# VHH binders against BTB/POZ and TAZ domain-containing protein 3 (BT3), part 10

Target 1, 364 residues: BTB/POZ and TAZ domain-containing protein 3 (BT3), of Arabidopsis thaliana (Mouse-ear cress) (q9syl0)
Amino acid sequence: MSSSTKNIPKPPPLPCITYQRFQSSTRKPSSLMRLVPKEALETWDKLFKEGSGADTYVETDNKSHFPAHSSVLAAASPVIATLLNQSRDKNGNTYLKIHGVPCEAVYMFIRFLYSSCYEEEEMKKFVLHLLVLSHCYSVPSLKRLCVEILDQGWINKENVIDVLQLARNCDVTRICFVCLSMVIKDFKSVSSTEGWKVMKRSNPLLEQELIEAVIESDSRKQERRRKLEEREVYLQLYEAMEALVHICREGCGTIGPRDKALKGSHTVCKFPACKGLEGALRHFLGCKSRASCSHCKRMWQLLQLHSCICDDSNSCKVSLCWNFKEKMKKLSKKEQSKWRLLVENIIRARNSLGPFSSRSSGLI

## First folded at step 15 (VHH; framework vhh_7xy4_2)

Design s84 (from H6 with F107M)
Fold by ESMFold2-Fast, scan of step 15:
Structure s84 (fold): chain B 364 residues (1-364), chain A 120 residues (1-120)
Amino acid sequence: as target 1 above (364 residues)
Amino acid sequence: QLQLVESGGGLVQPGGSLRLSCAASGFTFDSYAMAWVRQPHGKGLEYIATITWSGGWTYYSDSVKGRFTISRDNAKNTLYLQMNSLKPEDTAMYYCAKSSTGEPYIMQYKGQGTQVTVSS
């Protein structure tokens, strides 16, 4: 993925348009404008409820049946149009049998085809059934409404596995993502639900996919944490290098150049690493076993890092800078590449730091 | 032409398990939701479980939820019902039923059924 958004100025965030979520979140802006009067919708809803002039009968699992109008159903659903053409009897009546969903959901579905009218609480109660019906009978407006309801906090840990399976079968990518995110975040809770146990028996391949997704997410989280900790180390190294230059050029406390060494000066050091580094430098300068001393090893590494980024050839006040530059040129090309990469990482980390970042050093 | 053949029923003691199968032919099996219904002797038909055409959603009646599992194998045109923790009240003739979209046929064209008897 090419994400170069960091090189593009960000516009200020626009205020959320509340009316889009409440009044028209299911409708995209179009050059075609259609307005359906409320009075017309009420007329169609009344026609549905009264069943006057019905030529179609809808039958459900509860053996409930109710009258409908073939022209209305066919206009609203191309799938129903095809089915009604195949079910015409000698008297011109047609039959639509909808099985496998509660009769209340079928009633709401057919009502929606007439007028788009529905009761909020019943819509929430039967949203999964209505999602299936809208998908099977190709009713995009109802399908989008069901997705919107599911995306507004309807999904919980008890139903997430059922919703995920249904959303996959209905090609609802957004809801699949929401469900997967919940499984990953609350895996311990979700994996102990009845829905998980049923899935384990009926769809073990999905269980495997979900477990693998959880493992992958954990691995990515651990890698991100590792990179953040690595960045922190790079920033501490950079801060220590800045402090090293400060001490060697200007002096700090009781250590520094001979001409600027001020014992117990009133100058407050602005470099957070100076206090720790002063002790480390004093030890390094006085240590007779530098090559084998663990305390000197970190100072040696800091001096080597400084030599890689220092452009002040032959006039640098940092101890042994010239010597480390010469040693660097004598290293293998592979080792030189490693030091170059480390320097690049340190500089990159520093460049990502905010202009007023103030931090305590943990390196020295 | 459309045929549903149930099997796997039998006599079982309370707390036992049975797996019912339904072999479907004469229609595009993976395009229709399927159901299991049962009829106890002298009573009406009771709806037990539904599975969508792809197996992605299931519904269970409260009397069997947690005890029965509906599943399907679309490659084999076969519907299954795994019944666990069987009770005497589960004694019934079990039928698999095809979802109907546009056909006025009631379950009279369902399969022959398979008898499940849970002895007390």
Scores: ipSAE 0.000, ipTM 0.131, lowest interface PAE 21.7, mean pLDDT 74

Design s85 (from H6 with F107Y)
Fold by ESMFold2-Fast, scan of step 15:
Structure s85 (fold): chain B 364 residues (1-364), chain A 120 residues (1-120)
Amino acid sequence: as target 1 above (364 residues)
Amino acid sequence: QLQLVESGGGLVQPGGSLRLSCAASGFTFDSYAMAWVRQPHGKGLEYIATITWSGGWTYYSDSVKGRFTISRDNAKNTLYLQMNSLKPEDTAMYYCAKSSTGEPYIYQYKGQGTQVTVSS
């Protein structure tokens, strides 16, 4: 409905409207109002339909017009009150010109001002026009009703761009958010619609804004995934270090310190990384080409990492721990900072699990 | 309820710098493009810069491009304008504006303003 949004009625001058809106905000008795009896609403609806005693004529497109009452319109809309004061003729009659909107929508709008009565299907059919009218003429109750209807599944991929532009012009933040969420979620579908093509020609800055929103949403999703993956790596490194300490201090399977009795392969081990690390450590201890061996590289890194965390400089059972601590002390301050940050990240990741190890929580 | 409160204006010498701030409240700040506009005494409003609601895209008037930088902090609901290499013709009341559609020169609301005077 891009054509309808292009034909939005021009609002009255800002200074007068701004003053009236500000004044009404300080004098609202809304909290003291009671529900109007049905019989009273029917009486006002009848007055509207019959037009008895009309002093105002509402003019729509094609020179179509219908009678109304200036006192009712002015009481319902401060904007209309101002317009009617400026358009009074010599006989006391006033004219309200509402162009660029279907005659049926104007009729429904004026009827609403009398009695708040409407037909549900007609309301849904003209909801965008009624939103514009309620905004331009300052009728908050009708504007809220239009918002509720739009929020109840009226918006789809074909009309979302038109609705977004209209909702922004009418300062409807809730519907703007709903429309944006749909664009971000279903970008491939929305970007191929006619509404998107029309927007691209008429409002290229909005196109760029929406594309940026999609990119930023994807970037945040990727960053969140990346942080979860980093946390998993840190937890694996922590588990490997715990297994390394366990093997070196207590022994596991067929390897351990010389002062510990190794029982055999059926010994229960609480460390999931232990089986893989046992093989790596055995290889490392026996390898004659450690400096050029790809299998030894991971063990060298794990030993370096342990040396950064280990506070025991004299009695640590981990192989070469003192040698790595000495090497680490001789690294540049820049390299030392890198290892410090890695250690801090690993400890932080482990501490985030509390006393119980868990990499998955929630519905499982 | 909808409020835009500008600050940071003052008297500065030609070639100097100022940083303007705008504290926004009463609307969903991160859902709207924001703009800075200025009005010299006795003249009409002049567009200065627009920033998209995410902060990913910025647009500047030719008179200020390369000298002014618009930015926003959506966590603080605050809009900024860094003004460098100020000229006497930059003297104006500066207003923070809420854009309806992200289009330059289209704005729905402006605050009370902050005065910038560039003179020796």
Scores: ipSAE 0.000, ipTM 0.123, lowest interface PAE 23.6, mean pLDDT 74

Design s86 (from H6 with F107W)
Fold by ESMFold2-Fast, scan of step 15:
Structure s86 (fold): chain B 364 residues (1-364), chain A 120 residues (1-120)
Amino acid sequence: as target 1 above (364 residues)
Amino acid sequence: QLQLVESGGGLVQPGGSLRLSCAASGFTFDSYAMAWVRQPHGKGLEYIATITWSGGWTYYSDSVKGRFTISRDNAKNTLYLQMNSLKPEDTAMYYCAKSSTGEPYIWQYKGQGTQVTVSS
């Protein structure tokens, strides 16, 4: 080591700057975000590792202990400051007792309070224990680091149950959600792990909660499927109504108000529902038992549904449209509400297709 | 049967160096923290160096910091203590100790020891 370096020039004086918080004794927000040179962090890390001038002993399980500095620990955590005040012995030494956590994790935790330094591989090995320590001793910076590591692919099917339990105890909602999602997505695989078997023995209430969550997720998937199928029925009803209007006004295939349509000389129909509806209308016109026929009942229902949507008060070419509008006025409030809801659902389903979908063109 | 066999002790001049070895058998060596503990004649045990199961963490007493280095070879089930800049105060019986866990906890078992004597 060279002591041949001559006097270093003094830096120029900084200009006098005044602002509203200049006279405040409280730390400015910008000072919390201040970057510290690596050499300064290494100096604090060295103090921790060497333990020179230690007045505190960190005691872990099996009564092992290592030296630390009460002033550094108290400055880093008011919680630790409070605990140290309760542990001063007859010789003036203080003791910080941290039990239920591996000594390696405690050592890393205390080191972090000095310098925020850590070894990457050891951090990954003890991330769950460090999460617990950062939560219990209120060290938000370390807690955020642990959450970041867990969120970056650390969680797998073998450890997800252990991570979920610890994340719940440490009030880490994000990681709880990630773990629950993994359990739900890959339940068969997760439920076969050693972690699940241990949980089943030690925490059967959590097992019940997770099984219920899986069942609820499956129920929601079934409900979404049911709603999509219901939406498809509404779209088919709307298409049938468009076809009904088309057939009654212009004719289609062999059915219509004009002789030309009845002779079968027609351009390709743009309405996919016309072919099915053509058969139903042909049957309706020729049926001798309209009041008791299932096909006629469906046609009466379609005509009634049309009357609810139709805006043409006197010029509608759909048969009996005006008669059905008058009949609707005589229905009970409950029945009127049912038809109104059905109409609203059909219109919403149609509007959900947008102007550029293939179904909007009348072709699938 | 758990066994710890220390070797490498001897007579050395002040400022000299010695390397102690501890051969471990009868347990899963790489799952437990290990320590070097010394006992000067007529005095109590002093934990001078500890090492975790992985070798990732070490602890040293103030009396030996910067002079002694603890290390382990989990493939060979062997613990080492490299002693440099030896002083007369380092004269003691040196024991290899096994923790009850992977962390540097209170020693659970110790071997027969190896004598280190620092004198001219």
Scores: ipSAE 0.000, ipTM 0.102, lowest interface PAE 22.7, mean pLDDT 73

Design s88 (from H6 with Q108E)
Fold by ESMFold2-Fast, scan of step 15:
Structure s88 (fold): chain B 364 residues (1-364), chain A 120 residues (1-120)
Amino acid sequence: as target 1 above (364 residues)
Amino acid sequence: QLQLVESGGGLVQPGGSLRLSCAASGFTFDSYAMAWVRQPHGKGLEYIATITWSGGWTYYSDSVKGRFTISRDNAKNTLYLQMNSLKPEDTAMYYCAKSSTGEPYIFEYKGQGTQVTVSS
């Protein structure tokens, strides 16, 4: 006997299953049954059902006993092997005592150890109990099957809180995240269930944790929406700056550095922002009071943005570009940093560089 | 080391079909949810489809629901995406992604991707 055997986890208490509803799965966990010859499984299932040559008695909370075989149980579970060694009587019989779960679930559990056979409807009915048993007695194949069943539409708003608590106790991280996801996505519905009300009375710390998770999720969703809207603004600003350079260098419609043949540009202009910007720039150039004109404010801001990006010293055709570059040099360090960050964000949005690391793109 | 190798992309006409594959290695494939994500030129990553570790549950973005089918073969450590009724807006680099937490919204990807171009 190793010291680790004394640390065998006892079955965790089951949460209230009063809110548990049996649900039809859209898929069957039938693939596991196909991996082993059916004839061999039937032979071991028959040995279990007939109980011939039994040397072990399985005791349940119902005070009922059913016969089993120590060698079969010990081969299927090292944990059970250790427990049986502690209960051998003078007649050579061993006793396995399983408490805290319905006798029907214990029967199904022991049957699974012989043949991996089960009735699908009964398996779904007792899946939470079987998860507990598979965890406590270290039966990973059954635990995996229970997890698969829970993953196939078994979890609903009525039972999600009960399943979450049990999955935590059985160290089933994946089901914990599935349950947490359901709580976050459907919080209004889940928080109005009887399961939530029971949890609120019995485990207020979990209620607080779940509420905090919902708040955090909502904050992240709002931040993602804000960033998407901000990115769209940066892209529009970049398009406006491209259009500004185009109009000032080559002209668009009737405005430009040198009048063209006035042929119009039915297929020449590739900049959608030119249509709006042409009017704004014409107004700006002709406005008698640009400093106090609200219509000129956006054009002045666009010219300031251009001056921060423009690398041309004296050859730039954009109106007042040199004047804005000189003005920007006289701004405070804080203001210069703000303009630098804005320019960097605009360029990054256009180039789709975003955050450099793939970790920052791990959220879909 | 964790490795995801995507394949099956190419040039296809609108209304056509493609089947993408992802060969996974370096981790216990049947223990993790998997996803397909795409990145159109000049845009961010877009969720396409997710499948749980068992294959029991699938989730799809509204833009591909009814046209794309995600599936997996745990015995072969391979993830698939069957793409039908392809549209020009489906043009993107497609990446295979592994869940880091078992949560459908959190993934990491290590693959080089496979380019899908839908054009005449």
Scores: ipSAE 0.000, ipTM 0.084, lowest interface PAE 24.3, mean pLDDT 74

Design s89 (from H6 with Q108N)
Fold by ESMFold2-Fast, scan of step 15:
Structure s89 (fold): chain B 364 residues (1-364), chain A 120 residues (1-120)
Amino acid sequence: as target 1 above (364 residues)
Amino acid sequence: QLQLVESGGGLVQPGGSLRLSCAASGFTFDSYAMAWVRQPHGKGLEYIATITWSGGWTYYSDSVKGRFTISRDNAKNTLYLQMNSLKPEDTAMYYCAKSSTGEPYIFNYKGQGTQVTVSS
C-alpha cells in the first residue's frame, strides 16, 4: 500500500526552447464549452480568483500558497479528494502539496478544475506539466486538451524525447507514436539533442528500443524499394513480350514479316517496347552466329520467356516458340520452377495495371 | 488441411455438354496455377487444361482445344471446366489439380475425382 502521491512521477528537465505563438488554435473544447453557460464558468473562475470562503491551501515550490475550496477540488479529482481527507488540520482546513512543477502550472491546473478556463499561451507553455498533473490527479478533460495541443505542432526535435517519456508514463499511446515517427524520420537530428543525451544516461533501454525501431523501419523501406524495382522489371518484360508478338504477327514499321512499308502513312506504334526491340530484332535476323553472339542473347532470352507463357502448340508466329517449348520441357525441375516463378511474377505485375496503362520501355 | 472436391460429372450422350466444378480449401487459392487432368480406366493421366493463378493465361491439350474451357473464380475458391461437344473418348475420371510452388507443368496434388461417361 503506497500513498498515491509517492508514485507520481516528476517531469524530466524541459529543453531550453522559446515558446512561440502557435500557427493555429483551431481545436478548442467547443462542444463541452457550449454545454455550460458562459456566466456559470465566469462565476466559478471568479470564486477561484477571489478565494472567498476558502478552506484549502495549495502549497507549491518556494513555500508559495494560494487559497482553494476542498469541495470543488474533491468533485473534480477523486485523487485530490483522498489527499485532502489525509491533510485536514484541527481547524478543518486542508493542505494540498504539489511540488516538482512550476507554481504557474499548479495555478493553471487548479483554475481548470473550477471553470475549465485557461490562457491559450500559458497552457501551451506548461502543457507537459499539465499533462502529468491531469494524469496523476485523474482529470481526463484536461488530459485530452493537453493531447490536442501536442498534436498541433508543439512537438519538435528538441523536446520529442521528453514528450515521448512523459506520454509513455501518462499512457498516451497516440503521442507516443507521433514521437516515435519523428525519431525515425529525423534520427540524425534527434540523436544530437540534449534530450537524447539525458535519455541515454537515465534510460538506456529506451535508447536501444528507439535505435532498433530506426533499423527496423530502414529495413522495411529497403525491402519495399526492392519489390517496387522488381515489379518494374517484370512490367518491362511483359511489354517486351507483347511487342515481340506484335512484331512477329503484324510487323511494325520496317520490322516484321511484311516486306512492304507505305512511306508517309506510318502511324505511331501503340506498343511502348517496340522501339527498344527494333535494334535487337534487326540484329537477330541478320546475325550469322546467333548462338555465340552476346547481342542476340537478350532476344534469345525473350523468346525463351515467351515460350513459357504462350498457350499455342502449333500455330504461334513467334520465331522458335515451338523449339523453346520443347527445350523447357527438358529442363530440370528446379529450372522449370524458376521460369514458372518468373512467369507468375510477370503476370501478377501486369494484372496490377489497367488495360489502358502506358509504361516506359527500358529493357530492350 | 488442403482439399480439392470435384463435382458435376455424369452420364451424357455424344455431342452433349457438362460443367465440372472444383471447390478448393486449405491453401491460398489465388496463388497457385490449377489444372484439370483426366484418367481413362486402366490408362495414365492426361493433362487437359491449365490456368494460371490470375486466370490471365490458359493452356489446353490438342484433344480438347476449342471444345473445353477452363475458368476460375478466386473469390469463391472454385475452378471450372466447361465441356462441349463431348465424344466417347472423353470418358474418364476427371481430377482437379494444384500446382507445386515454382513448377509450371508439375502438379503434385489432385482431388478424388468426378466420373464423366460419354455413351449412347
Scores: ipSAE 0.000, ipTM 0.073, lowest interface PAE 26.2, mean pLDDT 74

Design s9 (from H6 with Y32F)
Fold by ESMFold2-Fast, scan of step 15:
Structure s9 (fold): chain B 364 residues (1-364), chain A 120 residues (1-120)
Amino acid sequence: as target 1 above (364 residues)
Amino acid sequence: QLQLVESGGGLVQPGGSLRLSCAASGFTFDSFAMAWVRQPHGKGLEYIATITWSGGWTYYSDSVKGRFTISRDNAKNTLYLQMNSLKPEDTAMYYCAKSSTGEPYIFQYKGQGTQVTVSS
């Protein structure tokens, strides 16, 4: 005689804070179809394939037509929207005529407008046609996909000139850059291709532009190399200066102040230039013809450079430092400016020292 | 004046071969992509093969891939189509086509055509 109702507890509510933060901090990216649920894409692809409720017919050069939906096409392309408004027949149907491209490429293009679905091998086969179609009909999402495919090793030395010209006509800056980079990097190989020979005849202004770009790139590469070599010389000079101060103040190996007791039985020098300078300085101190000796000339220049950097006016242990400071005061303003610039360059190079650097005892 | 003149068509048995030629004049041949297009009697146009300005890239329709070869001789202003393993379904009028200025894979100009008939 009695009825009973089940009272089942409901699961706890979902964490609203995480969802609210995701929704408030992350706007749904509208530009990438990959972020749309798969079920929705499959539904649109099915609508395209089945053609149910079609009010538009896409006509290709083979006079075949396949059904489509004006609302979908117009929403995907403003250019197609305009064209469809001009093509209505007596039954209210619209016609989109795409001529001069393979019918398979047109089919892929229209399919993409529905669902962004495509087959990888077909996309690679028709990528240049699809790039042109996406540009002409203003479909940025497909154009970006074509760019991604071209940027993934599709371009080679045989087709780079053709792709460059097409990418320019389609305003694809990224692919123009990729093509130009390939031309600059592999100029000897690219300039020997049939594509280059044809371009030389048909578009001499482009050939001139590409040759000028190669020359400019080579010039910049040589200047970069020169600055890197110059920096290395300045670093070597700085290291030589530090080693010179070390030898004259503390002693190293078989040269330096003898009044200072060397600490430890195995002395390891921390100055990489020290070993080279020991011999040079020993020769300099004992040479009776310093003014005409090539070995002494390098040491004399190093002592002169030290005098320009050294702030220690009366207690400097470096040989002839005070004499060189006095000599520098007697130089012309032009010569003093040259020495100041050299010192600034040496200090700047030291301040930009990387974690690893090659070192030499060479003094120029 | 732009002219495209096709030649090399004829009657051939199934499994046979033909080589089509297209002589181009009135434009800078080396500046344009070229295509071969066919039209069977009472049907629409079908794009068979496309070749870029230099020949660095080619396209073939699935119906002819592996059987036909498109090539060009830019020194002679001539486009070629080598057709092997011909089938009755290949029976059509074959046209040489030139790409539009500024749109290298969209073709607007066609020649007078050359007839290919595959029958036993």
Scores: ipSAE 0.000, ipTM 0.289, lowest interface PAE 17.0, mean pLDDT 74

Design s90 (from H6 with Y109V)
Fold by ESMFold2-Fast, scan of step 15:
Structure s90 (fold): chain B 364 residues (1-364), chain A 120 residues (1-120)
Amino acid sequence: as target 1 above (364 residues)
Amino acid sequence: QLQLVESGGGLVQPGGSLRLSCAASGFTFDSYAMAWVRQPHGKGLEYIATITWSGGWTYYSDSVKGRFTISRDNAKNTLYLQMNSLKPEDTAMYYCAKSSTGEPYIFQVKGQGTQVTVSS
């Protein structure tokens, strides 16, 4: 083999395509028509179709061949330019051999190099073959067009596995993500297709990889749900702490400080947690067995949380705040760190709401 | 870098008024609660007033309730404290404080302060 052929990447094997979407997107890139006048494109397309003055022959499967022009092909593809330099016969003719692809797809590919012209239905029918050809022969304009067609609803559950394998081989990251997302979203449907069955036989490592991706995605979704539920608990604790301060300073309903006149039930309370907290606080203040009372545990925890965030010296009206601050100082470093982390999580959850969310009503 | 610059302090007679200002920079001012804290000579920090990020809620210590008014201008990144009916007991170094962990009671003092002296 010559040094030039050694530097040319080998085309990846085409996957077994189990299904092609018949009614693909009809959208087309308008930019191609704006780059060159229509009359010029028609002239180059005519030169291709008529083959006048051809010095190159494109050989495909089934012994079929058609004439082409080496200068046009070389200008359009640096890979083809290299190949043509090595295939010149004794009569000055060059031969371009493209095997393993339908002859119709090769014809469309070469036609595109002349004029960028194509038939919409044929392009959709051979889009995967054209993607491979554009990749192997370094034709980025055609590769972009194939990606656009695939991205516009061509991919479905029946062909997604075939498209994924091909997109990986052609370094098309966007289409790989589209395919992986479809597998993850519709796994039950995709795993029951003929495309999945073929992959299971030919590429069991890919099946393992896809199953792993589905499991990981589900685990991340469950973890996000768990964190949202945890955040909701932290927000409720924050709201309860604010309501506690409000009740102890100003009073709410029938509960409040003894040195202040309690506001009547006719005043709308700004704190949504007050209704739930009023009963618990009333019980806590009157309970003679607070340390051993299961009903007081929630209030005890809330008072302890308040003491961790309260820096007001001599201004705090919350019951037992000083006593809880003293108890916090006497806890082990490990226990103090646990309470500090809980406070940080609560404040972090509150700060994540922003100033104008519905959950901030207890503060605004 | 986070920066808080207090101003507006001075010598004033009992019953007088002063307006303190705090110019904030280096953080998203409208996303944090702010506070005024004071430290009398030889004593600990006392939290005077706090204001939420929007200005919708305010909290005052009993010692200044009805006499001091905290406010903010989020467009100017500035915090204010209007002090009326000043007493000798209000003599202290006054500091602007940013919420370090959220509202309303945990604040970080970062400024150099502004001295308020109430004396005849």
Scores: ipSAE 0.000, ipTM 0.084, lowest interface PAE 24.0, mean pLDDT 74

Design s91 (from H6 with Y109H)
Fold by ESMFold2-Fast, scan of step 15:
Order: structure tokens, then sequence, then C-alpha cells
Structure s91 (fold): chain B 364 residues (1-364), chain A 120 residues (1-120)
């Protein structure tokens, strides 16, 4: 919401230094820093602050300027090295003009080039400006520091769109993804911000891109929910099929090989679906309106599912299993394929529960 | 158990091409955004390309835009990265990354990687 995050300054154009832009340091920054004593860094910071022997003048907005050293700046930034070579006056003095950025941020930037020293609170205050400067002037160590600060809770719903646009311009892919994630998660809040309104006017292609990303993500979240619900249904169907086999083979309650036999009250059923299925099967056997009964239709479907996976072709103890196998042979190829696919999905869902699934199939 | 296995890296001359593959298992592949990230020796991670769950949207870092193409085959649970016009700066260990469970575009898993070396 602040003017510093809402009205981010346009980065200056880079000089044509094509080959230099593609070179990369082979040194690990942390290892290099570990080799330099703090006393040496303090010496360079003092040189910056005192300005002794300065041959360069850094000009900021409102013609404010401060002294610097061309050799130090050129060594720290290949872009500045090129700019300084082009700006030498008749007296050998050089001028570095940095406009469109607060003079405090420019001062911090130049100070960093001497010693990597900075004030924590001011670094966080000017982090977006320092990110722009580090990118435009090719200072990867400062750019990495700015990215770390942004990645540690600096970004919020009010500034996320401004940060996203800046991160894209500065080729900071990680921060772009962090911002995109925040937009997707909190779209209603983010789309109501001033940053979104400004973006809608200045960059409608980005608005379209973000809206498409939100739609894509929401569609996938709903699809994941549907798949989880579907998997739960398949697992319930598998449990029902296990209970059906148990009731018909071993017997449970008054149902099974001894339909009227009392199974002792001391026998605890291990199948959670058994009690409900026992009731449904009893209803099915006694129902005189099976053709039009919704409860009987579900039992017919369960029996059909069992007949598709059952390998006991002549002695299966599940009710009407042989009849359903014969009925399945007379179904259209399209209908047979539907039942086969459903069975495959059910088995796949059960197998996804872990290594116990293959042992529970009676492999001994 | 989530598993990502990268392959296809190797040594190649500047201007050459390589195709990286990532075989995914242990999760519903077509439900997650995927990414390729790389790490040059002694440097930090760089996110190169990302692709949505359906393949309908892709994003590339400016350093590889126009040279690399990310794609996926949801039927085979495989992610690909076609790398053309390779430069010495592309030398890095390349990792396959999956978006966080339930969170879009936050990438939490990286495989063991496949090394790409571009040398003249």
Amino acid sequence: as target 1 above (364 residues)
Amino acid sequence: QLQLVESGGGLVQPGGSLRLSCAASGFTFDSYAMAWVRQPHGKGLEYIATITWSGGWTYYSDSVKGRFTISRDNAKNTLYLQMNSLKPEDTAMYYCAKSSTGEPYIFQHKGQGTQVTVSS
C-alpha cells in the first residue's frame, strides 16, 4: 500500500555489455566472505564514508551527490565499470547518475559495493529498490540478500502484486512463484487491493495470466477433492465386497451357509461393513419388489461387482454369483468394460493402502 | 512414498541439446504442478520451468526462455525438459520438483538430480 511499494521506480536501461552479462563467478560466495577479515571490510566502509581521494560523483534525484571511488565501483559491478568508462570528463573525474530511486537507497547500494555493510532496518525498508539496483547493475551478492529478505515473510497481500511485477522484471523466478502462490491462495483478498487495481490498468496481460492461474488451480483443487471422494467410495465398496464374501462363506449372525443358524453371541465380527450388509442382504432375499426397490438395486450392483473379481467359477458361496457371471457374459461389450473398469479402480484403491493388500487376498 | 528419479543428463558441447526425464511415483501425478530446478556447483537453486497439473500453463525463467521446453505425460507419470542451444552457463545439477500437497506452486521435494555439463 505505501507509495514505495505501489509506485516502484522503473529500472534504468542497461548498457550493451552482451558478453559480460553471461559470465558467471565460479566461486562460492559464502566461502569467499569467510576468507575476508571483518577489519578489512571496516577499512573499506570507512573509505566510503570519508570519501578521501574520491574521483567519482554519484548523482541522485534533485541533484544530490556524494563522492565515491571509480576503481572500487568498477571492481564491484561490471555494468558500473562500463558506465564510468563512458562518463570521464576532461579532468579525469567520472559521474554515475542513478535517478528514480530514493537517495538513501542509492547510498546503501554504493556502500554495499565497498564493504557489504548495511543497516538491517534500512535494508528491509528499501529492499525493493535495492533489488532493482542489484539487478540493473549486476551485483548478485546483494540481489541474493534481497531475495532472502523477501522470502522470509516480507511479502503480504497488500504488496504481493507489486513484488511479483518487480521480481519478474528482475528475473527472480523463486519470488515470482511465492507471489503466484499467495495470489492463488488468497485471490479474493489480493484482487481487492490497490496493487491489483494498478496492475489491472497498467498490465492487463498479467491480470489475465493470474486469473487463468487461479482458475487452473481451483479446477485442480476441486478435481483432487473429487478423486479423494471417489477413492473413499471405492474403499467402502471393497469393504462391502469383503464383508459379502465373509457373510456368504463363513457366515455372520443369521446369514451365510446356515441362514437360520444362530452364530454365538461370543463371536465378534471383524468386518465393519458386515452389520449393514447383513441387513441389506436379508432385505434382498425377502424383498418381493426387487425390480423396483432402491435397496435391492445396490445389492444387485454389489453382487455384480463380486462376480467380476471372483475366480471360483462353480463353487462360490456368494449368493447368485454364478447367475451374475452368466448375466455379465450377455451384457454389451460397453457395459462389460464399465464393470471391469470399476473393479480395476476398486482394486487399485485398496492396493494403495500399503503392502498388506496383497497378503490379505489369501496368499497365505 | 513419494519418489522422483531424474535422468538424461550428460556432457554436451555448447549449442547442443539434451532431453531430461523425471519418473514420478508414490503420488497422483496428474494432480500436482511440477518444476525443474537447477543448482550450479557452489551456487544457489534456480527455478527453471514450471508446468501446471494439466500442462495447460507453463512458466520459464528468462535465462532459458525460448531455449528450453517443459512438458509432461500424465499417463506415464513422467516430466520432461527439452534443452536446446545449451550454453556453458547451463552447467548444473538438474532436479525434478513437485508442488506441496494441497498447496499450488510451492515446491517441497527434489530428487537426487541429473548432472548436465556443457563444455567446449
Scores: ipSAE 0.000, ipTM 0.233, lowest interface PAE 18.1, mean pLDDT 75

